# Ledger of designs, part 28: VH-VL binders against Beta-L-arabinobiosidase (hypBA2)

Target 1, 158 residues: Beta-L-arabinobiosidase (hypBA2), of Bifidobacterium longum subsp. longum (e8mgh9r892to1049)
Amino acid sequence: TNVDSASKSTTNVAKDADVTGTTYAEKDTNYPAKNAVDGKTVMESFWGTKGSENKTDTLNIKFKDGKQKIDDIRLYFYQSSSSQTISGYAEPANYKLEYQKDDGTWAPIADQVRTPNYAGANYNRIQFTPVETTTIRVTFTPQAGMAVGVKEIEAYNT
Key: E = the ipSAE of ESMFold2; O = the ipSAE of OpenDDE; V2 = 0.75 times the mean of E and O plus 0.25 times the DockQ between their complexes.

## First folded at step 17 (VH-VL)

Design c61 (from c60 with heavy chain Y100W; framework fv_ebrasodebart; at its last look DockQ between E and O 0.55; V2 from the best seeds 0.00; counts 0 for: pae E 3.7 > 2)
Fold by ESMFold2, look of step 17:
Structure c61 (fold): chain C 158 residues (1-158), chain A 119 residues (1-119), chain B 108 residues (1-108)
Amino acid sequence: as target 1 above (158 residues)
Amino acid sequence: QIQLVQSGAEVKKPGASVKVSCKASGYTFTDYGISWVRQAPGQGLEWMGWINAGSGNTNYAQKLQGRVTMTTDTSTSTAYMELRSLRSDDTAVYYCARSWEGTSWFDPWGQGTLVTVSS
Amino acid sequence: QAVLTQPPSVSVSPGQTASITCSGDKLGEKYAYWYQQKPGQSPVLVMYRDSYRPSGIPERFSASNSGNTATLTISGTQAMDEADYYCQAWDSSTSGYVFGGGTKLTVL
């Protein structure tokens, strides 16, 4: 069940955001960080961590329109399969969500309800107590022997 | 048996160039990268750079930027490293090693190619 | 420009445990790798991703990496283990791989 257009608010404030990934993860990939915010959830458009020597990798997403109120994040992971032929990718073992406060420091996003509870192979919805922020940060811990591919990250005020 | 077989020893003058070849066998060449590592006499290992045999993407050690070029020929499963504007302190054994998309896994290694730069 | 610092030499008797350290700023945030090089030979990978052992490497080889220090440990050291040992990690600041200076293991 596809949810890329199913948001109640319909405004994805992360689309076309100013995005950076952990530098090593971007240095040698056809799958740059901008693919995670281009509004596409198809297999060929993802940010990939293959070749990363970091034990975790991070996306920083700075909203184009400045400070936004958000309570709903959608994460779409790439997974390798017989029809999804870029090898070595699976959903992360874990992901951590943070937002940037007005003073520039980072805080965890509180009161998360994750659907599914564990990182799912494609669609993940995270609902939480609203925050006002310009920037979110997601840190991914890969499964052993795998890389993480992020097809899209979306953010909404629902 | 996975093997990397390198070209023979070279003797060069300062200012010349050298091109070392590394022929791979026993695996799918385009699924992996090739790193180049050198070792001056009596010294440790120094990473020179890396090429992805599938994509052609390269990453060179900052010390060697502008002097090194790494290429591959997928039809012959061969990687090449060219070092230009040679100096006497470029005298070393030059190794190729298989790696995976920027991984630090250098396995296996070629037999090494001695390059001697002397005036 | 990152530096991985290793002791220049370590000596052990056969059967003893050898410990070779590799120090670098926040090295535990990266995966560490270890290579063995015997005289006149190419290096051979002996430990990867901190603590994993490639097929064919004896179980007496183990490794760890935490904080600023990675450690290669050889238990029950044998004469055939006499070699130079190099640690390796990725260096984000130069976007390149770096090797430690090497440690000569002497088995008496």
Scores: ipSAE 0.251, ipTM 0.695, lowest interface PAE 3.7, mean pLDDT 87
Fold by OpenDDE, look of step 17:
Structure c61 (fold): chain C 158 residues (1-158), chain A 119 residues (1-119), chain B 108 residues (1-108)
Amino acid sequence: as target 1 above (158 residues)
Amino acid sequence: QIQLVQSGAEVKKPGASVKVSCKASGYTFTDYGISWVRQAPGQGLEWMGWINAGSGNTNYAQKLQGRVTMTTDTSTSTAYMELRSLRSDDTAVYYCARSWEGTSWFDPWGQGTLVTVSS
Amino acid sequence: QAVLTQPPSVSVSPGQTASITCSGDKLGEKYAYWYQQKPGQSPVLVMYRDSYRPSGIPERFSASNSGNTATLTISGTQAMDEADYYCQAWDSSTSGYVFGGGTKLTVL
């Protein structure tokens, strides 16, 4: 378990962002991309990739207030754990963080410190050298036989 | 134990419609989808479309848009595929199959329904 | 429109390893599925999501992907494996599934 109770004293600039996800199966229409930035980390609100035919899926997050300086991203992954959860979900095997440069091209977020080091259920924190961007994207590689669910993506300038 | 049983062979005239049924058993019908795939004599498989047995949402192959309608009856765990404006090149064995993860892989398959369109 | 290309036929002797390829544009980005069809029978799923084997399918069946080519491999091929094999994948351009042309596997 990767539960962290770190304080959220700074403003989450990803909340209510313009978010888009890659295509997924009709079955997952009840778990839209907007759920990943709605400010909720609850189990009932997540973006899901179950049924996706893509080997990797991506969330694009365009901040609502324009260019932001960020150095801290937090990812909350959905995990199937009981009869009360939707089956077939686990934290990704890997995820990639990128930001959009001023020229519109994408670059990886460098010098990441991840906690935990590998994707864990629920809370993940990624700290890095500050970047300034209007848009970030997260690409998820699912575990074998599992789908990825993202309850929330948060971004901060700490 | 999981089975899809389809209706019997059909012979139709060009311009007519055909409706093939597919009764599912052995699993929770509404938790999955049903895909339809046809195979002309001596030819390969052609995906026709998919229906979500729970929501009723459909996705049809572009080639068949406007001519095909897929439906389900949850009370009887039966899926239906109607193909209209039949022509000779619609002659094929039509299969239903349970679709996993929405539209994804097909397992198991029905036994197939031969639809012959001839003058 | 995406096209999945399979060799029309593959021949192997009993006990040999059969390999059936399926190639398509950007197939490496999508999952591949494989079906076996014997004469007069319905197709049977033999592999899903590139390399997963359904329950009841012999372990001698395996599949992999490299680049934009998916490969179904049958080790220790038996007479009973003689059939048509079809690959399947999602077609983003048409928002639907597409099948390969099929490969007839002959066990000599």
Scores: ipSAE 0.272, ipTM 0.751, lowest interface PAE 1.6, mean pLDDT 92
ESMFold2 (binder alone), look of step 17: mean pLDDT 90; pTM 0.918

Design c62 (from c60 with heavy chain E101Q, light chain S95D; framework fv_ebrasodebart; at its last look DockQ between E and O 0.07; V2 from the best seeds 0.00; counts 0 for: DG spot L95, pae O 7.5 > 2, placed apart)
Fold by OpenDDE, look of step 17:
Structure c62 (fold): chain C 158 residues (1-158), chain A 119 residues (1-119), chain B 108 residues (1-108)
Amino acid sequence: as target 1 above (158 residues)
Amino acid sequence: QIQLVQSGAEVKKPGASVKVSCKASGYTFTDYGISWVRQAPGQGLEWMGWINAGSGNTNYAQKLQGRVTMTTDTSTSTAYMELRSLRSDDTAVYYCARSYQGTSWFDPWGQGTLVTVSS
Amino acid sequence: QAVLTQPPSVSVSPGQTASITCSGDKLGEKYAYWYQQKPGQSPVLVMYRDSYRPSGIPERFSASNSGNTATLTISGTQAMDEADYYCQAWDSSTDGYVFGGGTKLTVL
């Protein structure tokens, strides 16, 4: 496994991306998809799936600066933890990372090294063999009875 | 069926204000937003702004900043667009359309509301 | 603010393929959307996210994106396809939306 060091690129190429999400129930209308790429990792800004009837939900992220080379993705998951947080949110049971190939089809991002190994609350780092793409998507499988909230998705070329 | 029904035609004088309504049905109103688009006679489409029906967050075209206000009434599933300080070049058909922040498309559209501004 | 450029008019004979282009700075980095508007009617979404067709839109409608140009293609063009067509995209600089100038498609 040849994964780059823990260095952080200065440029988050996912910020302000053209982002779309699957449809959600009324409960999540205050948490639009764009919150996942607004450059903020704060609790007040996240994309949520609460109320969703989907078994899985997906964020599609089309980078604003065209085709990007990336090898590092950061996922920040919202977690309900106190009366000051919105209830019903937890890190996903699992998530899937894909990138769009030049022919428009989707392929999984291969050779991932995830830290932590399983989805954790707040900060998750995924390092992988560099891919070049205009668009990535992340598919989230929620824990039973819980919704997924994404505070931020970052993408870097380290 | 999903549909947006707009209020009737308006005739206004320069300097006046107009408020157009857009009643939504057939879907969960607060799950989406409403975009407003206008079209001057014989001209193209011009995006005016967007409102999230759930959060009430708005984004207006820079050209109309300070002169336009978009609101929603969730109890009636109705969106409103107010345009103030009307000018003759505001004469247009005004459309509301269902939109969703981040998806970037408009579907469906209202039937349009003609606003005529003339002295 | 982003600008999308369309040809003002395109003419085709019935059965021919019509192509309407939409060009903009960094358009290839964004999704393109297309709307059909017939005289006296409201616009109708005919293509979204560059190449996806909404339910109810005929298969003869397709779209693609190459570089900074999006193209709406109507194969086997019919008389009923005569309309104005507008491209649209999200404007990252304003977090708003922008329309092309529109293209009048005439079916001869």
Scores: ipSAE 0.018, ipTM 0.593, lowest interface PAE 7.5, mean pLDDT 91
Fold by ESMFold2, look of step 17:
Structure c62 (fold): chain C 158 residues (1-158), chain A 119 residues (1-119), chain B 108 residues (1-108)
Amino acid sequence: as target 1 above (158 residues)
Amino acid sequence: QIQLVQSGAEVKKPGASVKVSCKASGYTFTDYGISWVRQAPGQGLEWMGWINAGSGNTNYAQKLQGRVTMTTDTSTSTAYMELRSLRSDDTAVYYCARSYQGTSWFDPWGQGTLVTVSS
Amino acid sequence: QAVLTQPPSVSVSPGQTASITCSGDKLGEKYAYWYQQKPGQSPVLVMYRDSYRPSGIPERFSASNSGNTATLTISGTQAMDEADYYCQAWDSSTDGYVFGGGTKLTVL
């Protein structure tokens, strides 16, 4: 059987997940962690780390439907420009992906193929050896003098 | 000139409440937060909590959760801190400080308000 | 966990370099701040976000933060620098700010 996009049973299991962020700025910003999983990749809907007292910040994403098999994560970053009304954001210098094991401990997601290989402005696709988990987390290292904005994180079983 | 001016000293009995005011001038009050910090006689600084003057969102130190309330009045550019169920070890100088977006960037500080709790 | 440990006192001669440490578990993962307090006065911010100096603070003040230790350094120490110094950082485990215990700098 030929497989195309319409024939895939692919569902974004991160949409509407129970999500928390580590930054203090989440508590006092219009850019809360829930914006990273609302299914929107548009400018007004992102989680922002501006004002964070942490040198790195983490999103923790617990899937709404429990344990899922995933092999494909997509990350969408917000980037400020001269045409944007919200300043001080750029893609991170680096990001780290982990999943939660059944015993509650964390492990790195292994065998990643990243497109692009660096943290790209806006869209990033990360393919990897499948894991079964209820929860993923992503840790972001910002560029010097910048904050990180995450418009969306998606997770799929492709 | 950016300035925070606090209300005068208070003497209270154990079990009472105290409400300290902090009037801001020289900047846009709603663009910043206000942190409250206390210092018992001869002791160090203790962070009590923080309020965003624009949104009214608060974050209280866990030790004080349930005993403290922080509010603002944007029409008078004034922040308030109320501490309830006072004990003798609440005797301290209470400071307000402007904070950038709720960060540790506390600048400037008010002059302090001495609250004495004695029976 | 959220404890920031400072030496209770540091003594230096005028013109010498003073070094005040602030120790906490993985403190270098957070931005550190430093406050000066003279007797009977309110605290004053002297360093922010590890190593930045506010306008009006003399260039002889510098700071760093790495690993478990933040350090405030005052070069060419003057009598007017005699004060208590407090470090501060955010503590994610208690969701609040923590001050160090304070260090009394004596210039003799």
Scores: ipSAE 0.264, ipTM 0.709, lowest interface PAE 3.6, mean pLDDT 87
ESMFold2 (binder alone), look of step 17: mean pLDDT 91; pTM 0.932

Design c63 (from c60 with heavy chain Y100W E101K, light chain S95D; framework fv_ebrasodebart; at its last look DockQ between E and O 0.57; V2 from the best seeds 0.00; counts 0 for: DG spot L95, pae E 3.7 > 2)
Fold by ESMFold2, look of step 17:
Structure c63 (fold): chain C 158 residues (1-158), chain A 119 residues (1-119), chain B 108 residues (1-108)
Amino acid sequence: as target 1 above (158 residues)
Amino acid sequence: QIQLVQSGAEVKKPGASVKVSCKASGYTFTDYGISWVRQAPGQGLEWMGWINAGSGNTNYAQKLQGRVTMTTDTSTSTAYMELRSLRSDDTAVYYCARSWKGTSWFDPWGQGTLVTVSS
Amino acid sequence: QAVLTQPPSVSVSPGQTASITCSGDKLGEKYAYWYQQKPGQSPVLVMYRDSYRPSGIPERFSASNSGNTATLTISGTQAMDEADYYCQAWDSSTDGYVFGGGTKLTVL
């Protein structure tokens, strides 16, 4: 329809969001939660869960511009390798996406189409029936023996 | 071989302080943390706190806030724990243990340092 | 405040299976660790992150953690396994680590 509404579809509403992570390691890491929303997908700018004593860890992302309509989330994971030398990181075994309803309770994001349909090594695109929300959260289950590094999470109205 | 070697036993009076050392060898000291754990005679283990050897960041058990200081010297690969305003119930064996950054697990442990607070 | 509760003692005959429990509110949501301490010695890590065994720990040691309870299991228990055993986990309410009270394993 209107060009103005279509042009909003390219705006990442998660950029510079108010973000918190659940890991204990956030207190003593070079990889704080704010790295997941700084607009960078470089290898050294990520939120890391290394040293977490929780079996799952959650990023909570509150959009800086208040309530937003979204239908598209993008997740970028860090992987350790011989050339990516921060050790102990791989994509999660799985992840769960939720949004906050107006009454403050949480609901799963419904009707997801994930590309890929498993947690991909770097880039993941999740498309879904639009929701209006101020806040999303993503809960990550790590692979055995590994930590999760989130380089970026983005949210769009496409 | 990875080792943590602690300073020798100490006898202290109430109101004094004690500083226990823990010298690490056989690994990259700044890649890990050091946790401190004490054990009163005939009692279980009590976590006191930890220090990140790379950053110097600390986290102390709530019971000991204001009385404990943990430091490191990266040039000598040595961690220190100082406990101030000693009381008789601070009598214990004090252990250091290597922990991953973020305190994931304690392996290996030092041999322990007996601190006796009396009279 | 989280408390990790262990039985004070467990007795088994040689060759039998010993089971040492560690109970805490929602303990299965956290990683649990197990330490062995023989008299006059430092603790030794025997299980980490619920169910993984360090190199050098005999295969007769295993562990699990779900719900409110972690369990250390020693199959084919030997006299050398006689020791105190401590569970350990993170306590989010105090931002610190907590040990259980310890369990004395007696063999015979």
Scores: ipSAE 0.287, ipTM 0.707, lowest interface PAE 3.7, mean pLDDT 87
Fold by OpenDDE, look of step 17:
Formats: C-alpha cells, sequence, structure tokens
Structure c63 (fold): chain C 158 residues (1-158), chain A 119 residues (1-119), chain B 108 residues (1-108)
C-alpha cells in the first residue's frame, strides 16, 4: 500500500555490493546480508535480524565500483502478514542512513525526504542531497517484539 | 506443556567424567537450542555453553573448553552435557534450559542435576 | 568477556517497590533478561528483552534500561517475591551468555 510509482535510475549501485550485517554468523547463514543487495525484492530473499540480541542492527554496504554519487535510496522491508510468511517481522520503528567520509569516519545522510515519512512495510524511498561515498550503512531499530527483515537496499543517482 | 527433565544426581571422583541428560518435550526440539548453566553451592549462575539442537553447533564457555561436550539426540529430543576431568570445584547443580542463539532467554529450565565431585 | 554487576542484596518491606540493578559495559546495546530463583528451585524467567514480561509473571514485575544499566522493578513487593534475582545478557565477545552475580531480595 505504501508502494509508489517513483521512477528508478537505470543503475542500482548497491546491487552486488560488499555487504555485511551486525547479526551473528548463524543468523547470517539463514538470512544473509547479501540478500539485501541481490537485486531482488521478493519475500524469499531478505536479511533478517530475528533473534538478534542487538537493540539495533546495521547493514554496511560497500559499493563494488568504488566511490559513488547517490541521492536516492530504496529500502524494502519484510513484513509478516500471513501463514505464508515467516512470523515475527515488521518494518523497523526507525532507520538511520549514514555514509562513510573519505577519512573513514561516518556521517549522517542529511536533508532526507522519506516516503513514507515513517518506515513502512515493503517499499521505502529516501531522497537526499547527493553524497559521494564508497560505503553507506543503514541502522535499523526494530519495533518492540519484532525483527527487521530487509529484502533489498537500492541506491541511485537520480 | 513445555518441560525439560534432567537425569538424576551424580557422585563422581576427581578425574572422572559425568554425562547429564536433558529430555525436552512440548515443543519442536530442533527449532531451539539448549543452554547449560551450573550453580555451585551458594553461588550464582554460570553459563557453560549452548548447543543448537537443529544444526548441532555448539559454543562453550572458555573456561570449560576441552572439558565439556554438548550433544543432542533429535530422535529422543534429548540433550547431553558431558564434563570430563572433574574437579572438586565442578560440584554444582547443573541445569539445562531451552534457549536460542541470539535469543538469550532461558525458558524453561530443567529441574537441575546435582553433580558432586569428591574424593 | 562481559561482566554484569548486581548489588548482592536488596531489602524491602511488603508493599514497597524493590529495584534491582544490573550494569555492564555496552549493556545498553544488548537486551537484558531477568530470572527469579527461590531456594531449592530452578530459575524462572521473569523478564526478557529489557522490559517484556512473560506470560504468567505478575504485572508487578517490570523492567527497564537506561544507559548500560538494566533495572528490575517489583512494585507492591510480596513475601513470595523473596528470592535471588539474576540478570543475563548475550556476550558479543564470546557469542555466549553472561549472568550477573545475583541479588538476594529480602522482604522484611
Amino acid sequence: as target 1 above (158 residues)
Amino acid sequence: QIQLVQSGAEVKKPGASVKVSCKASGYTFTDYGISWVRQAPGQGLEWMGWINAGSGNTNYAQKLQGRVTMTTDTSTSTAYMELRSLRSDDTAVYYCARSWKGTSWFDPWGQGTLVTVSS
Amino acid sequence: QAVLTQPPSVSVSPGQTASITCSGDKLGEKYAYWYQQKPGQSPVLVMYRDSYRPSGIPERFSASNSGNTATLTISGTQAMDEADYYCQAWDSSTDGYVFGGGTKLTVL
């Protein structure tokens, strides 16, 4: 319901990126971080934090082609909705976007316009003042009692 | 009802080994793990390690590395904890508890197994 | 290796509110769990993921976290609440678990 018809750039620079998550290795085996950048938004492929003991979890995405200019990020969140879905997942209560500066430190992506304003199930779009970086990271705060599943993260220069 | 039932008390000599069993019921055994926790007389709880009943993966407390082995028998929904080279300071009540790696709650607990190590 | 610190004992009169703290490095980044243990019995989970109460646990039990300190609160403390209470958290350094030293709650 929160999916809009916003146009996508031709090149998703996050696809097939070097991605790592903050969940423990055993969880990464079942729902590995690579699922978040495999180019699929299907329910069967997601990075999941179910069972995580971290109050927040982070995906680090290092673009495969080096420094990229981006101004548009798309987040697709997994949501439990039926017996056909894995239970216990919902869109995060909040998420934080950061980029790595040239000196290696992290800075928040500023001037974000989020659609929807708050994290929604499935499709989320974040538009912002362009940043140039080799690496972004997204930190997720789950809803109470729920885990976060990320089906896909896309990044564009629009 | 979910429950864990442990084997009976053991009396061992120093240097011997003990193997405590923990039979689970009331839930899908392989969907969870089993943690083992011991408690010396009058002391606090000490985590010993966990085993994933599905995968068989284990993680042991560092101080027990080399002396402890945790296993499961999925056909009987039973977890086992073997502690070798027993010492007097291994005297404790040993508990199994249902747990899951990354889900750190222990629930429920077995009734405990007293292991006494004495000359 | 993570260490969780609890006060060794807490005393309250019946009807008063008991607070048991659990402090640890980076505990604010992890979920805390609480267990009640009465003499001669197995521990019982009373709170999980900082502030969630399992089914069957009285509403007078609550928990919260602030910074690197988790707190178990028992309002309207009853005699039956006299027990040892342990906090517990996942240890990221070992991928294991760690318990606090335990707190003896005495209901005067």
Scores: ipSAE 0.183, ipTM 0.734, lowest interface PAE 2.0, mean pLDDT 92
ESMFold2 (binder alone), look of step 17: mean pLDDT 90; pTM 0.925

Design d06 (from d04 with heavy chain N54Y, light chain S31D; framework fv_namilumab; at its last look DockQ between E and O 0.60; V2 from the best seeds 0.00; counts 0 for: pae E 6.6 > 2)
Fold by ESMFold2, look of step 17:
Structure d06 (fold): chain C 158 residues (1-158), chain A 121 residues (1-121), chain B 107 residues (1-107)
Amino acid sequence: as target 1 above (158 residues)
Amino acid sequence: QVQLVQSGAEVKKPGASVKVSCKAFGYTFTDYYLHWVRQAPGQGLEWVGWINPYTGDTIYAQKFQGRVTMTRDTSISTAYMELSRLRSDDTAVYYCARDYSGWEPYYFDYWGQGTMVTVSS
Amino acid sequence: DIQMTQSPSSVSASVGDRVTIACRASQSISDYLNWYQQRPGKAPQLLIYYASRLQSGVPSRFSGSGSGTDFTLTINSLQPEDFATYYCQQSYDYPWTFGGGTKLEIK
């Protein structure tokens, strides 16, 4: 049995991951993909898709310490408001979660329980039957006329 | 028990509109995407689009853009599909179908009985 | 649009036979492939989701396999109630598309 995996059940394995966003969105946004894994959930540190020409935009998160067992993803969205200095952002209409299998192919993360069920303006917790993977990816479908801002993606083994 | 009950058969003239209803029973209506799928007589299945019953957001297949409108009334757990400027090739059975989830549309686990729409001159 | 190609378009078989039905996507769709059964005059019913997972209540003689572009539905020991039309469907990208169907008939 792997003792190190068990002792890290409260550790965010996505922090400082090797992350890439959709190239078109990356070129036109002021908020780079690395902000989604910097361990900050404050409103002004986020990956933004404003100006993206894509129907959906994707973050690919490769864990820095290789293969991890995870069963819990936490996803924090930025939302513009009258008190905010950055406009044009809302939580996505929906998001898709996938993991990379050992053979390098992708599969949906099955048996998800989401809290809240629809994308929440800030905090979203997604629990699922554990998977072992090096890499997750998240695909965001924006609300009409809005961009998606991701403050943080976290992954845990709880 | 999950059940989707659709309105009765319709006969329409070319150029008219039709509005098909789909009433949901046995589950929380707003927690699941609802899809519309049609099947022309003797033909295969064709996806028309979906509605998120909680938000009212919709996505339509491009070939139906500008002619289809999907709505819902959450107070009576009922979804609607309206198709306008009807043509003879719109003659089909129209199904409503429940998606497995409200957060990622994926597959249809429950289907309505279908509504035959016949477009004839 | 992602084209889904089913083969064969029809098959004639006897009770007790093993039948396989193929479905090919025009691009990789990962595991986002579903199988439906439709009897004449009835709505389709879900058999398989995520390429290989059996829907609740579906007999174990049904199985699905494949990933990426090539998928197979297998029916072992065919029963009288299995004579129907079978459709594959991708849910990877919009518009969602179906295969042309495979009609399974009694010999």
Scores: ipSAE 0.082, ipTM 0.675, lowest interface PAE 6.6, mean pLDDT 85
Fold by OpenDDE, look of step 17:
Parts: structure tokens; C-alpha cells; sequence
Structure d06 (fold): chain C 158 residues (1-158), chain A 121 residues (1-121), chain B 107 residues (1-107)
């Protein structure tokens, strides 16, 4: 993989986005989808899939300021690691990034460079050929026996 | 050149287990997901699952959950698929196939030559 | 599960003909649709990915189109080596599923 050394944008266009998740478990009330775009990467604020019966879960992120050009996404995954963390969470086995085209259909974000290459705990960076879209979605495939927690999703135009 | 080389044909009894190997050449083994796909004689293709050779993570089709185990040995760029509690309808050619994407599964750009597994009493 | 339906199941054609194979998904799969060719006694080979992108090394007479639920593989000016079985495959959701295949036979 080749990480672009270009300057980072200071504007996270995903912050305070209209976000919806596919997890509707009652236990998920304390970890709503909005936590994934509230601008915080702290352990206490995340969207969690614990209790989900879905094979995969998805966050849909509609940017608040309309159509955005983006080429850099940051994903922060929650991980159970101590008695101070909520048990049962790990980074996903895999995640899928898509954007909504102008006609409303979805397409994969192509030509990704991921750092790390595979999902890791906490910070993940995905760089790609710029796309212009009002909405992105991330689909998470959990590790066996684990739930996915997303502390934050950020999007930039670098 | 990318090449996937699989182990030889197997003949097993019902209830037994079979372990098929797939050795990768010509690319960094851990950079690409590896899938297993089977094909019963005269039938179509059926996806079994994938393994991430780097992390060891796996996703199996529900049909094979609890019966299939995918592993890998990175030191020799080899992936393994073990199928247990074999039955006659497991008779098929089993293929390993490389996923083109280095980050998420998407499509199979290279295939092994296939391994015929015959389950018969 | 997402069901993939190919049509026709078999088709006879002659060298030089134009052939179109259809693949329908039971639900929208965006462009997560791939086409494979399998010659008798051989492993499948990738022809088209992302619904319409031609795999490197594949002749330009092959093309793919469609999105959502309906997809087509087109072979322009059939060559002798094109007589094989073709499969569509979705990678939109697990489990990944294949169409039933289309056997292209020489007339």
C-alpha cells in the first residue's frame, strides 16, 4: 500500500451528519448511531452492534452540508481491552465503503489504500480517488463472536 | 505470475474429514483474501467462504458453519480448507481463489486448479 | 440469501455470432457483479468485474453491463474458444452466490 503524504484537511465533513444504523437491538440504546459522527473518538462515545442479529451492520452517513468531495475517511473502532471497557467488542473482520451516486444508486469506493491494510483497533485511515457524494455508507462484518463498535467516522477532502 | 496450486484428489468415507491445501505463488500471500468455491459434478459453483491470510479471520457460508475450517500457514504461503462430517453431497471439485482486492473481498481473479473430493461409502 | 438467475441456461451459437447472457439478482446488488468463464475440465476464469470492467487479458469482444438487479454479458463475434459455461456472481452480501450458469454450445 502507498499512503499519500498530502496534507490533511481540517474539516471533517462527516461530523454531525445524518447517520442511521442497522442495529435495532434494545441494548443498543446507549450506543446510538449518532455517536459515530459526534466528533469524538473517546471510548465513552461509540455506535455499537452488540445484540445485533444481523450478519453485517451498516452506518449510513448523509453529510449535513450536502454534496461533498472526499478522498480520506477515518474509522475509529472500539475494542474491549480492560476492565474499564465494555466486553465483547473488536474491530470488524472486514468493512465495506460505498458512496451514493447522483442517481441514488450505490457504488464502492474504489482504489482504496487502507492503513492498516486490514481493520485494526482504534484508528484506521482509508485514502482513495476522490468521490463527490451526499452520502456514504460503511458496512461492517464482525469477527466471530464479537460486536463492532464505531467511536467515530471522519471524512475529509485532502 | 500469480498461481494457486492445490493438493491432490481425495477419496473419503461419509463422516470423515478432508483437508485441502492451496499454495500461493507470485504474490504476497497475506495481502489478499482467499476464497474457497466448490462445484459438484455437472453442477454450478458454490461459495464456501473466505480467509484473510494476514489476520486469520474467516467468513463461512451459513451452510458450512460448524463443519468447515479455513486456516493458513503464512510461512509457506499455504491456505487450508477442512471439511468435516463429510456426506455424499460434499462430493465436488474444491477451488481456492484469490480475491483481487487487498482490503475487502470483491471478486476472484485467480483460481487454483481444483481438488476433487469424492465422498462415497 | 441473494438468488442469482441466469438466462438462458444454455444457448447454441456459431462462430462470429453475437451472444447475450442475462443475470438477475433477487435484490439490488449495486455493481457487485462478476462474470466468469469455465471451459470443460478447467477452473473458472474472471471475465468481468464491477459489472462492466473487463479483466486484464480478456478479449474486448467480452463486455458486461447493468446495475442493481439486471445484468448482461455480451460476447461479440464468438470465437471457438468462447464455447464454455459462463457464471455470474454477486459479492454484495454474504453468502456470495453464483448464477446457475449458461452453457454456450456450438451450433
Amino acid sequence: as target 1 above (158 residues)
Amino acid sequence: QVQLVQSGAEVKKPGASVKVSCKAFGYTFTDYYLHWVRQAPGQGLEWVGWINPYTGDTIYAQKFQGRVTMTRDTSISTAYMELSRLRSDDTAVYYCARDYSGWEPYYFDYWGQGTMVTVSS
Amino acid sequence: DIQMTQSPSSVSASVGDRVTIACRASQSISDYLNWYQQRPGKAPQLLIYYASRLQSGVPSRFSGSGSGTDFTLTINSLQPEDFATYYCQQSYDYPWTFGGGTKLEIK
Scores: ipSAE 0.316, ipTM 0.799, lowest interface PAE 2.6, mean pLDDT 92
ESMFold2 (binder alone), look of step 17: mean pLDDT 92; pTM 0.935

